# Designs tried in a protein design chat: VH-VL binders against Pseudouridylate synthase PUS7L (pus7l). Part 28

Target 1, 228 residues: Pseudouridylate synthase PUS7L (pus7l), of Danio rerio (Zebrafish) (Brachydanio rerio) (q1l8i0r370to597)
Amino acid sequence: GFVNYYGPQRFGSGSCVQADQVGLALLKENMEASVKLFFTPEDDDDLQNKAKRHFLHTGNAKESLVLMPAYKARERLMLRALHRYGSGQEGCTRGWLSLPHSMRVFYLHSYCSRVWNQAAKYRLQKLGFKPVQGDLVWAEPVKGLKDATEELSAPQIHVVTSDEEKNEVFSLDQVILPMPGNSVKYPENLLGQWYQDRLAQDGLESCRFRVTPLKLNVPGCYRPLLAK
Key: E = the ipSAE of ESMFold2; O = the ipSAE of OpenDDE; V2 = 0.75 times the mean of E and O plus 0.25 times the DockQ between their complexes.

## First folded at step 19 (VH-VL; framework fv_socazolimab)

Design x2 (from r4 with heavy chain A33I; at its last look DockQ between E and O 0.44; V2 from the best seeds 0.00; counts 0 for: pae E 2.1 > 2)
Fold by ESMFold2, look of step 19:
Structure x2 (fold): chain C 228 residues (1-228), chain A 120 residues (1-120), chain B 109 residues (1-109)
Amino acid sequence: as target 1 above (228 residues)
Amino acid sequence: EVQLVESGAEVKKPGSSVKVSCKASGFTFSDYIISWVRQAPGQGLEWMGYIIPIYGTAYYAQKFQGRVTITADESTSTAYMELSSLRSEDTAVYYCARGDYWTDYYFDYWGQGTTVTVSS
Amino acid sequence: QSALTQPASVSGSLGQSVTISCTGTSSDVGGYDYVSWYQQHPGKAPNLMIYDVSNRPGVSNRFSGSKSGNTASLTISGLQAEDEADYYCSSYTSSDTLVFGGGTKLTVL
């Protein structure tokens, strides 16, 4: 199969600042920066991009709202909130809260998806095309004795052992990589260290993967390295 | 052609659990979210929660926190809703529904509904 | 969660216009522009008619939506027999959840 990269839909459009940088600013709780990044214009001269440039140049949410096309619902709602509450840290926080939860969480997922894509590339370049010690795979449920209720454990993570690598117990299509979050296990090899270093580069070494002012929590998840 | 096909009707005893499946076709499953909404007989609609399938991350209405588990399997384009500790008031039609793109507040396509009857 | 208040029923004659109201609070209908309307025929799944207060997802222009303060409205013009159904509004809320109105039964004479 092919590498299971997250596609462009997770990162915004064009050559402008990617949605992942908005997500990074949110994880750092820099609400003013996040809103400025949210309004990054594309290299297009249409009305929406003119409105974005006007906001970035003037800071005038009311004037920018007048310029913003009606179909740009997210941008208009953000500008309306900024006009009502100001464009400082508190006003930007209220601006984000005026957007639905799924839209707020999209940007955090965008950042984490970019890290996942980079991890997938690093993993293939440094650890090759076979499962190795420390890789993660889905554990087969360990079935215990039946009782009054038969409960099968939720899918759990198994770490590939040295013996399992040598005996080729797993195939590469079984390898999964974590998307960063507060509830995932990282690989126990060079890739695990890479995740730590990569997050530290962005200043996220102590990040809780929660943005409490925005009611956001990022547990993380697991994604197969290879698509089917 | 966008379709959401749910599993068949179920009759359950109080205290048990039910797991309803919702198979998606006609769209890229990972680009959307799947919500669950129920409707008790002769009553209105009640939102239960949603999942972002590509992440496997679910979000729940407060009323159902702790009793509902929503999951998804990208490889089969199928979402699941499991409701535990069933009571007679859980008798309802359970719908899965899709939001347009990453939208959690309106649903453009709905499954046919799964009737769950909780009786002793 | 606050319930959205809808009239239990409304009636209209063929070809008439009717308006169904959906009243919430500043924490839902008044605070957000994320109001939707659904039509539900007996035994069928709901069908999206309006989203974002006034947008139609490819449905007849006989259906229009609006909002004033804490009250959203669905107006159905040129009533047809097939418009007889239950209608539900929904709104996003400040608790990051979705709430539905109690529903309105529309009777076409």
Scores: ipSAE 0.534, ipTM 0.794, lowest interface PAE 2.1, mean pLDDT 87
Fold by OpenDDE, look of step 19:
Structure x2 (fold): chain C 228 residues (1-228), chain A 120 residues (1-120), chain B 109 residues (1-109)
Amino acid sequence: as target 1 above (228 residues)
Amino acid sequence: EVQLVESGAEVKKPGSSVKVSCKASGFTFSDYIISWVRQAPGQGLEWMGYIIPIYGTAYYAQKFQGRVTITADESTSTAYMELSSLRSEDTAVYYCARGDYWTDYYFDYWGQGTTVTVSS
Amino acid sequence: QSALTQPASVSGSLGQSVTISCTGTSSDVGGYDYVSWYQQHPGKAPNLMIYDVSNRPGVSNRFSGSKSGNTASLTISGLQAEDEADYYCSSYTSSDTLVFGGGTKLTVL
């Protein structure tokens, strides 16, 4: 099978904005950085990008709002909030709260999905094309992805043992990887260590994957390494 | 063609649970969110919650928190809504609806609705 | 979770225009441009008519939306017989929830 990567649409909407970086900033509760990233301009010389550039250059939300086209509803709401509440931590928090919940959580998921993709790559490069000790598999047949997600805390995740590796009890298509979150188990091998190191690299070693000021929670999930 | 097809009508006793299904077709299930909205007889619409199928994460209205469970199966492109501890007030038509990932506040396609009747 | 306020009923003659109001608070209609309108015929599921206050998802240009303060409005011009239905407004809220209006029954005379 093919590696079951999250698609690029999870990391951006065709814009120069790196949604995963916004997500990272949010997870760190760096609201100012997240807002600046949100307004990352593209190379185009249209009104929206002019407005974005103006905001990044001047920090003047009011002037930027005047420049921002009417059809950019979310950007305008953000700028309105910033104008009203300031461009500091609190103002930026208010800005994010002016956006839909799903959009806010999207950025967090973007970051987590990016990490998953990297994990998948690492898993195959370093641990090969067979299940190895410490890999995660479903203990019971998965009826559906969501059922598995709901039972994240349930004993439905099995860690591949040395004996199972030796006897080739499982196949690679049964291997699952966690998308980072507060309710997932990590592999008990080099990949597990990689997750820890990767998150630490981003300053998230103690991250609970909750952004309380924005009412966001990311429990994580499991995804098959390989697609059918 | 985008379609959401819901399961058939249910008659339940108070205190029991009901699980309604919503099968999606005509679009990539994992690229959207699924919301559940109910409508009591002669009443308005009431949002219950939504799920992001690709991540399996659901978010609920406070009113239904702890009593409703929304799930999804990507392999079958089906969303589920389970409501427990049913009361007479839960008698309603239950709709699944499609939303964009970035926009959980409006829905462009709806299921036909599932009538759930709670009676002793 | 308070519902948005809509008139219970409105009526108009064929070819005429009608406006349906949807009044909320600063925590919903007045606070966001996330107002939607749905048309619902008897025994049918709602149909999205307007989103983001004024955008039409391939809907007839006879339908238009606007907002002023805490009140959103749906205007239907050139009334046709098929326009007879219930209309519901919705709005995002500061609590990350959706609220709906009580609905307005439109009668075409």
Scores: ipSAE 0.857, ipTM 0.916, lowest interface PAE 0.6, mean pLDDT 93
ESMFold2 (binder alone), look of step 19: mean pLDDT 91; pTM 0.922

Design x3 (from w1 with light chain V29I; at its last look DockQ between E and O 0.45; V2 from the best seeds 0.00; counts 0 for: pae E 11.7 > 2)
Fold by ESMFold2, look of step 19:
Structure x3 (fold): chain C 228 residues (1-228), chain A 120 residues (1-120), chain B 109 residues (1-109)
Amino acid sequence: as target 1 above (228 residues)
Amino acid sequence: EVQLVESGAEVKKPGSSVKVSCKASGFTFSDYVISWVRQAPGQGLEWMGYIIPIYGTAYYAQKFQGRVTITADESTSTAYMELSSLRSEDTAVYYCARGDYWTDYYFDYWGQGTTVTVSS
Amino acid sequence: QSALTQPASVSGSLGQSVTISCTGTSSDIGGYDYVSWYQQHPGKAPNLMIYDVSNRPGVSNRFSGSKSGNTASLTISGLQAEDEADYYCSSYTSSDTLVFGGGTKLTVL
């Protein structure tokens, strides 16, 4: 099978590296940096990129809004808010709040997806091509409710044991890796330590994966290491 | 050809729940948002919520918070809407609708609608 | 309540033009350019006619949209019998929700 990397085309158009950098700034609640990154221009001489360069160079949201093409609704919403509330930390927070929730959360998911891709690469390089102790796999359902109600359990996470590794109970196509968030379990092996170190490199060691000023929450999820 | 095909009509008792499916074809499911909109007989359209299938993240209108659960299965390109604690005013046609990930505020393709009738 | 206000009905003769209004507040139509219009024939699902206030998704140029302040408008020119339907506006709101107008029945005389 193939490694199940997240691709840039699954997250929209434009530079993928800029979206994940916006997400990182938001996770650190550095609103001014996040807006500056949001307006990072492509190397193009069209009107929207001229407007973005003007904003980055002058800090003048009103002048930049005049330059921004009318059909660029999200960029214009941000600039209108920055004009009304200023472009400092508070004004940038208000600017993000003027955008749809799905647009705000997209950037956080972009960062977490990049970490997932890096984790998948690291896992194969360091832990090889078979399931090992500490890997995560989907577990069989468990029922946790009493009589009077019934529940169809979502799959739960099982940590591969040393015996299960030795007996080759699982195959590599059953191994799943977490996309970072506040409600995921990390592998109990070198990959788990890698996640902790990787997030710490970006200053996210104690990150809640919530950006309360923007009403954003990133619970995380699990993704199979291999695609079919 | 883009298609959204919903599951068949349902008749339910008050207090029960209903789960409607919406199978997508003709497009890359993970690139889009799936919304649910209902329409009571002789009434207008009412937005219920949406899901971003690639993230598994769902968002709900305040009116339905706590009663609606929207999910998606990317491997089968199918979205689901489950409405619990049904009441007679939940009798409606339930539509699924597609928007681009960026377009959680307009929908370019709609399912055929699923009639849910809540009666004793 | 963030429902958008539309007239219950409008009518026009074949070949003429009609305009359907959709009035909200600064928290929806006035604050955002995320206004859409849908056409719904009896017993059928809605069809997208206009998005982002004025953009057409490959539909006839007889349909046009505009916005002024808190009011969006759908104008249908060169009325045809097939235009007889219910029309709904929608908008994004500051509460991160989507709302629809109450709908307008268009009768073509």
Scores: ipSAE 0.006, ipTM 0.462, lowest interface PAE 11.7, mean pLDDT 84
Fold by OpenDDE, look of step 19:
Structure x3 (fold): chain C 228 residues (1-228), chain A 120 residues (1-120), chain B 109 residues (1-109)
Amino acid sequence: as target 1 above (228 residues)
Amino acid sequence: EVQLVESGAEVKKPGSSVKVSCKASGFTFSDYVISWVRQAPGQGLEWMGYIIPIYGTAYYAQKFQGRVTITADESTSTAYMELSSLRSEDTAVYYCARGDYWTDYYFDYWGQGTTVTVSS
Amino acid sequence: QSALTQPASVSGSLGQSVTISCTGTSSDIGGYDYVSWYQQHPGKAPNLMIYDVSNRPGVSNRFSGSKSGNTASLTISGLQAEDEADYYCSSYTSSDTLVFGGGTKLTVL
């Protein structure tokens, strides 16, 4: 099969540029950085990008709001909040709260999905094309995705043993990888260590994948390494 | 054509649970979110929660927290809503509805609705 | 959470215009531009008519939406017989929930 990567649309679409970086900033609760990233302009010389550039250059939310086209509803709401509450940590928090919950959580998922894709690549490069000790598999057939807010490290996750590796009990298409979150189990091999190192690299070694000021929670999930 | 097809009508006793299904077709299931909205007889609409199928993460209205479970199966493009500890007040038509991944505050396509009757 | 306030019923003659109001608070309609309108015929699921206060998802230009303060409005011009239905407004809230209006029954005379 093919590697079951998350699509690029998960990392940004349209005016949403570097969504994974926004997500990272949010996870670090760096609201000011996240807002600046949110207003990352594209190379186009249209009104929305002019408005974004103006905001990044001047920090003037009011003037930027005047420049921002009416059809950019979310950007306008953000700027309106920033104008009202300031462009500091609190103001930026208010700005994010002016956006729908689904949109806020999207950015967190964007970052986590990026990490998953990198993990998948690493898994195949370093651990090969057969299940190895420490890999994660489903203990029983998955009938559907459950509420991720519940305990995900339930009995349905099994860690491949040395004997199972030796006897080739599982196939690669049964291997699952966790998308980072607060309720996932990580592999008990080099890949598990990679997750730890990767998150640490981004300053998330102790991350709970909760952004309390924004009422966001990312429990994580499991995704098959290979697609059917 | 975009379609959401829900399961058939249910009659339940108080204290029991009901699970309604919503099968999606005509679009990429993983690119959208699925919300559940109910409507009691002669009453307005009430939002219950939504799920992001690709991540399997659901979010609920506070009123239903702990009593409702929304799940999804990407392999079958089907969303589920399970409501437990049913009461007479839970008698309603239950709708699944499609929302954009970016915007889960309006719904462009709806299921036909599933009537759930709770009676002793 | 309290529902948005709509008139119970409105009526208009064929070819005329009617406006349905939806009143909320600063925590919903007044705080966000995430107002939607739905049309519902008897025994049918709701149909999205307006989103983001005034956007039409391929719906007739006879339907228009607006907002002022804590009140959103749906205007239906050139009333047709098929417009007879229940209309519901909705809004995003500061609690990250959706709230709906009580619904308005439109009668076409």
Scores: ipSAE 0.808, ipTM 0.895, lowest interface PAE 0.6, mean pLDDT 93
ESMFold2 (binder alone), look of step 19: mean pLDDT 91; pTM 0.927

Design x4 (from w1 with light chain G31S; at its last look DockQ between E and O 0.49; V2 from the best seeds 0.00; counts 0 for: pae E 2.1 > 2)
Fold by ESMFold2, look of step 19:
Structure x4 (fold): chain C 228 residues (1-228), chain A 120 residues (1-120), chain B 109 residues (1-109)
Amino acid sequence: as target 1 above (228 residues)
Amino acid sequence: EVQLVESGAEVKKPGSSVKVSCKASGFTFSDYVISWVRQAPGQGLEWMGYIIPIYGTAYYAQKFQGRVTITADESTSTAYMELSSLRSEDTAVYYCARGDYWTDYYFDYWGQGTTVTVSS
Amino acid sequence: QSALTQPASVSGSLGQSVTISCTGTSSDVGSYDYVSWYQQHPGKAPNLMIYDVSNRPGVSNRFSGSKSGNTASLTISGLQAEDEADYYCSSYTSSDTLVFGGGTKLTVL
């Protein structure tokens, strides 16, 4: 296959940096910064971008809402809430809470997806095109029949051993990489160190991947390096 | 063009489980959330939860927490809802539904519904 | 019972208007503009008529929605025989859940 990158739609329209940067600000609980990033205008003169510039320049959510096109539902919902609750830290928090859960969590996933893409690129550049010691793969499934009362059928992961690397037990299409979160295991090689350093670069070395004021939790997941 | 096709009707005994599938077509599955709503005979609609297929993350109504598992398979554009420990009160039509991009609170496209009958 | 209160039935004559109410609380209808209305004919899946209080998703402009305080309303003008159906409202809640009304059977006389 080919590398299983998350596509640009996971980062919003326009510059792909803005959606993931909103997610980063939310993970750091900087609600004012998150709202300012949410309203980052594109380099375009259409009505929605004029409304975003007006908000960033004036802080006036009511005036900005009048300018925002009717079809921009997310932007209008945020502006309406900011008008109701103000634009400070607490008001921005209430503004995010006025948006449905799925819309709030999108931005956290956007940040984690960008980190995953960068991890995939790094892994191929530094560890090559075959499984190495410390890579993650799905564990051999031993379940032939699900018991009626079995509750724990969670996916199991296996860390590639030195012997398994030498004997070429696995192929690259079996390698999975974690999407950052609070319930994932990281590779036990230099890619694992890369994840730690990459998150630390953004100030997330002790991040719990929870945004409690917004009722958000990001457990993480595993994604195959190569698409099928 | 947008279509949600659910699996066929089921007759189940109390204490068993049912798994309903919902095959999506005509849209980019990973850009949307899939929600599940049920309707008991002669009753109104009841929201059960939703899933974000790209991340496999599901969210459940409190009433169903612990009995419902919602999953998705991006490769087949299919969502699943499994309800365990069935009771006669679970007799209902089960719908999958979709709204606009990342919308979990209104649904412009619905499956045809799957009738699940729980009887001894 | 349902989290949102609707009348059990309403009726109107051909060509007239009818309004269906949907009453919630300050933690759902009162706090959010995330109210939707669905039409359901017997044996069929629900069909979205109104979202976000008043927006139509390509349906007839005979259907209009509004909200005042904790009560949302669906108004159907120029009643036709095909409008005879069950109607459900829904609202997002402060618990990050979605709730529906109990439904209203519309009878066209």
Scores: ipSAE 0.537, ipTM 0.780, lowest interface PAE 2.1, mean pLDDT 87
Fold by OpenDDE, look of step 19:
Structure x4 (fold): chain C 228 residues (1-228), chain A 120 residues (1-120), chain B 109 residues (1-109)
Amino acid sequence: as target 1 above (228 residues)
Amino acid sequence: EVQLVESGAEVKKPGSSVKVSCKASGFTFSDYVISWVRQAPGQGLEWMGYIIPIYGTAYYAQKFQGRVTITADESTSTAYMELSSLRSEDTAVYYCARGDYWTDYYFDYWGQGTTVTVSS
Amino acid sequence: QSALTQPASVSGSLGQSVTISCTGTSSDVGSYDYVSWYQQHPGKAPNLMIYDVSNRPGVSNRFSGSKSGNTASLTISGLQAEDEADYYCSSYTSSDTLVFGGGTKLTVL
């Protein structure tokens, strides 16, 4: 199978540049940094990018709002909030709250998805193409959940044992990786350590994946390493 | 063609639970969010919550928090809404609706609706 | 959460224009440009007519939306018989929820 990467659209494309970095800033509750990243301009010389550049250069939300095209509704709402409440931590918080919940959480998911992709790469490079001790798999065959029209019970996670590795009880297509969040289990091998180190590298070693001021919560999820 | 096809009508007793399904087709299920909206007879629309299928994370209106569970199966492109502790006031047509991943505040495609009747 | 306020009914003659109002509060319509309008025929699911106050998702240009203060408006020009339906407004709220209007029945005379 193929590695089941999250698509690049999850990390930002077009008008959403560096979405994962925005997400990281939000997770750190650095609202000012997150807003600046939100207004990262592209190389294009259109009105929206001019407005973004103006904001980054001057910090003047009012002037930037005048420059921002009408069809950029979200950016305008952000700028309006910044103009009203200031461009400090509180103002930036208000700016984010002027955007829909789904959009706010998108950025957090963007960061987490990026980490997942990196984890997948690391898993294959360092631990090979067979399930190893410490890998995570579904306790019950996912196939059984397909037929269960009635109760999608939360699937249980099983950690691959040494004996199971030796006996090749599982296949690589059964291996699942966690997307970071506050409600996931990490592998009990080098990959698990990698997650810890990776998050620590970003200053998220103690992150609860909650951004309370923005009413955001990321529980995380599990994704198969390989796609069929 | 984009389609959302919901499960059939349900008749339930008070205190019981109902689970409605919504099968999506004609689009990439993982690129969108699915919301649930209900409409009581002769009444307006009421938003219940939404799910981001690719992450399996659902968010609910406060009114339904603890009583509603929204889930999704990406493999079958199907969303589910389960409502527990049913009351007569829960009698309504329940709609699933598609929203953009970036926007959870408007819905461009709707299911046909599932009538849920709660009666003793 | 209280529903947005819509007139219960409006009527217009064929070819004429009608406007449906949707009044909210500073916590919804007044604060956000996330206003949508839906058309619903009897026994059918709602159809999206307007989003973001004034954007049309491929619907007829006879439908237009606007907002002033806490009130959003849907204007239907050149009324046709098929326009007879219930119309609902919606708005995002500061509680990260959606609120809908009570609906307006449009009768085409």
Scores: ipSAE 0.813, ipTM 0.902, lowest interface PAE 0.6, mean pLDDT 92
ESMFold2 (binder alone), look of step 19: mean pLDDT 91; pTM 0.922

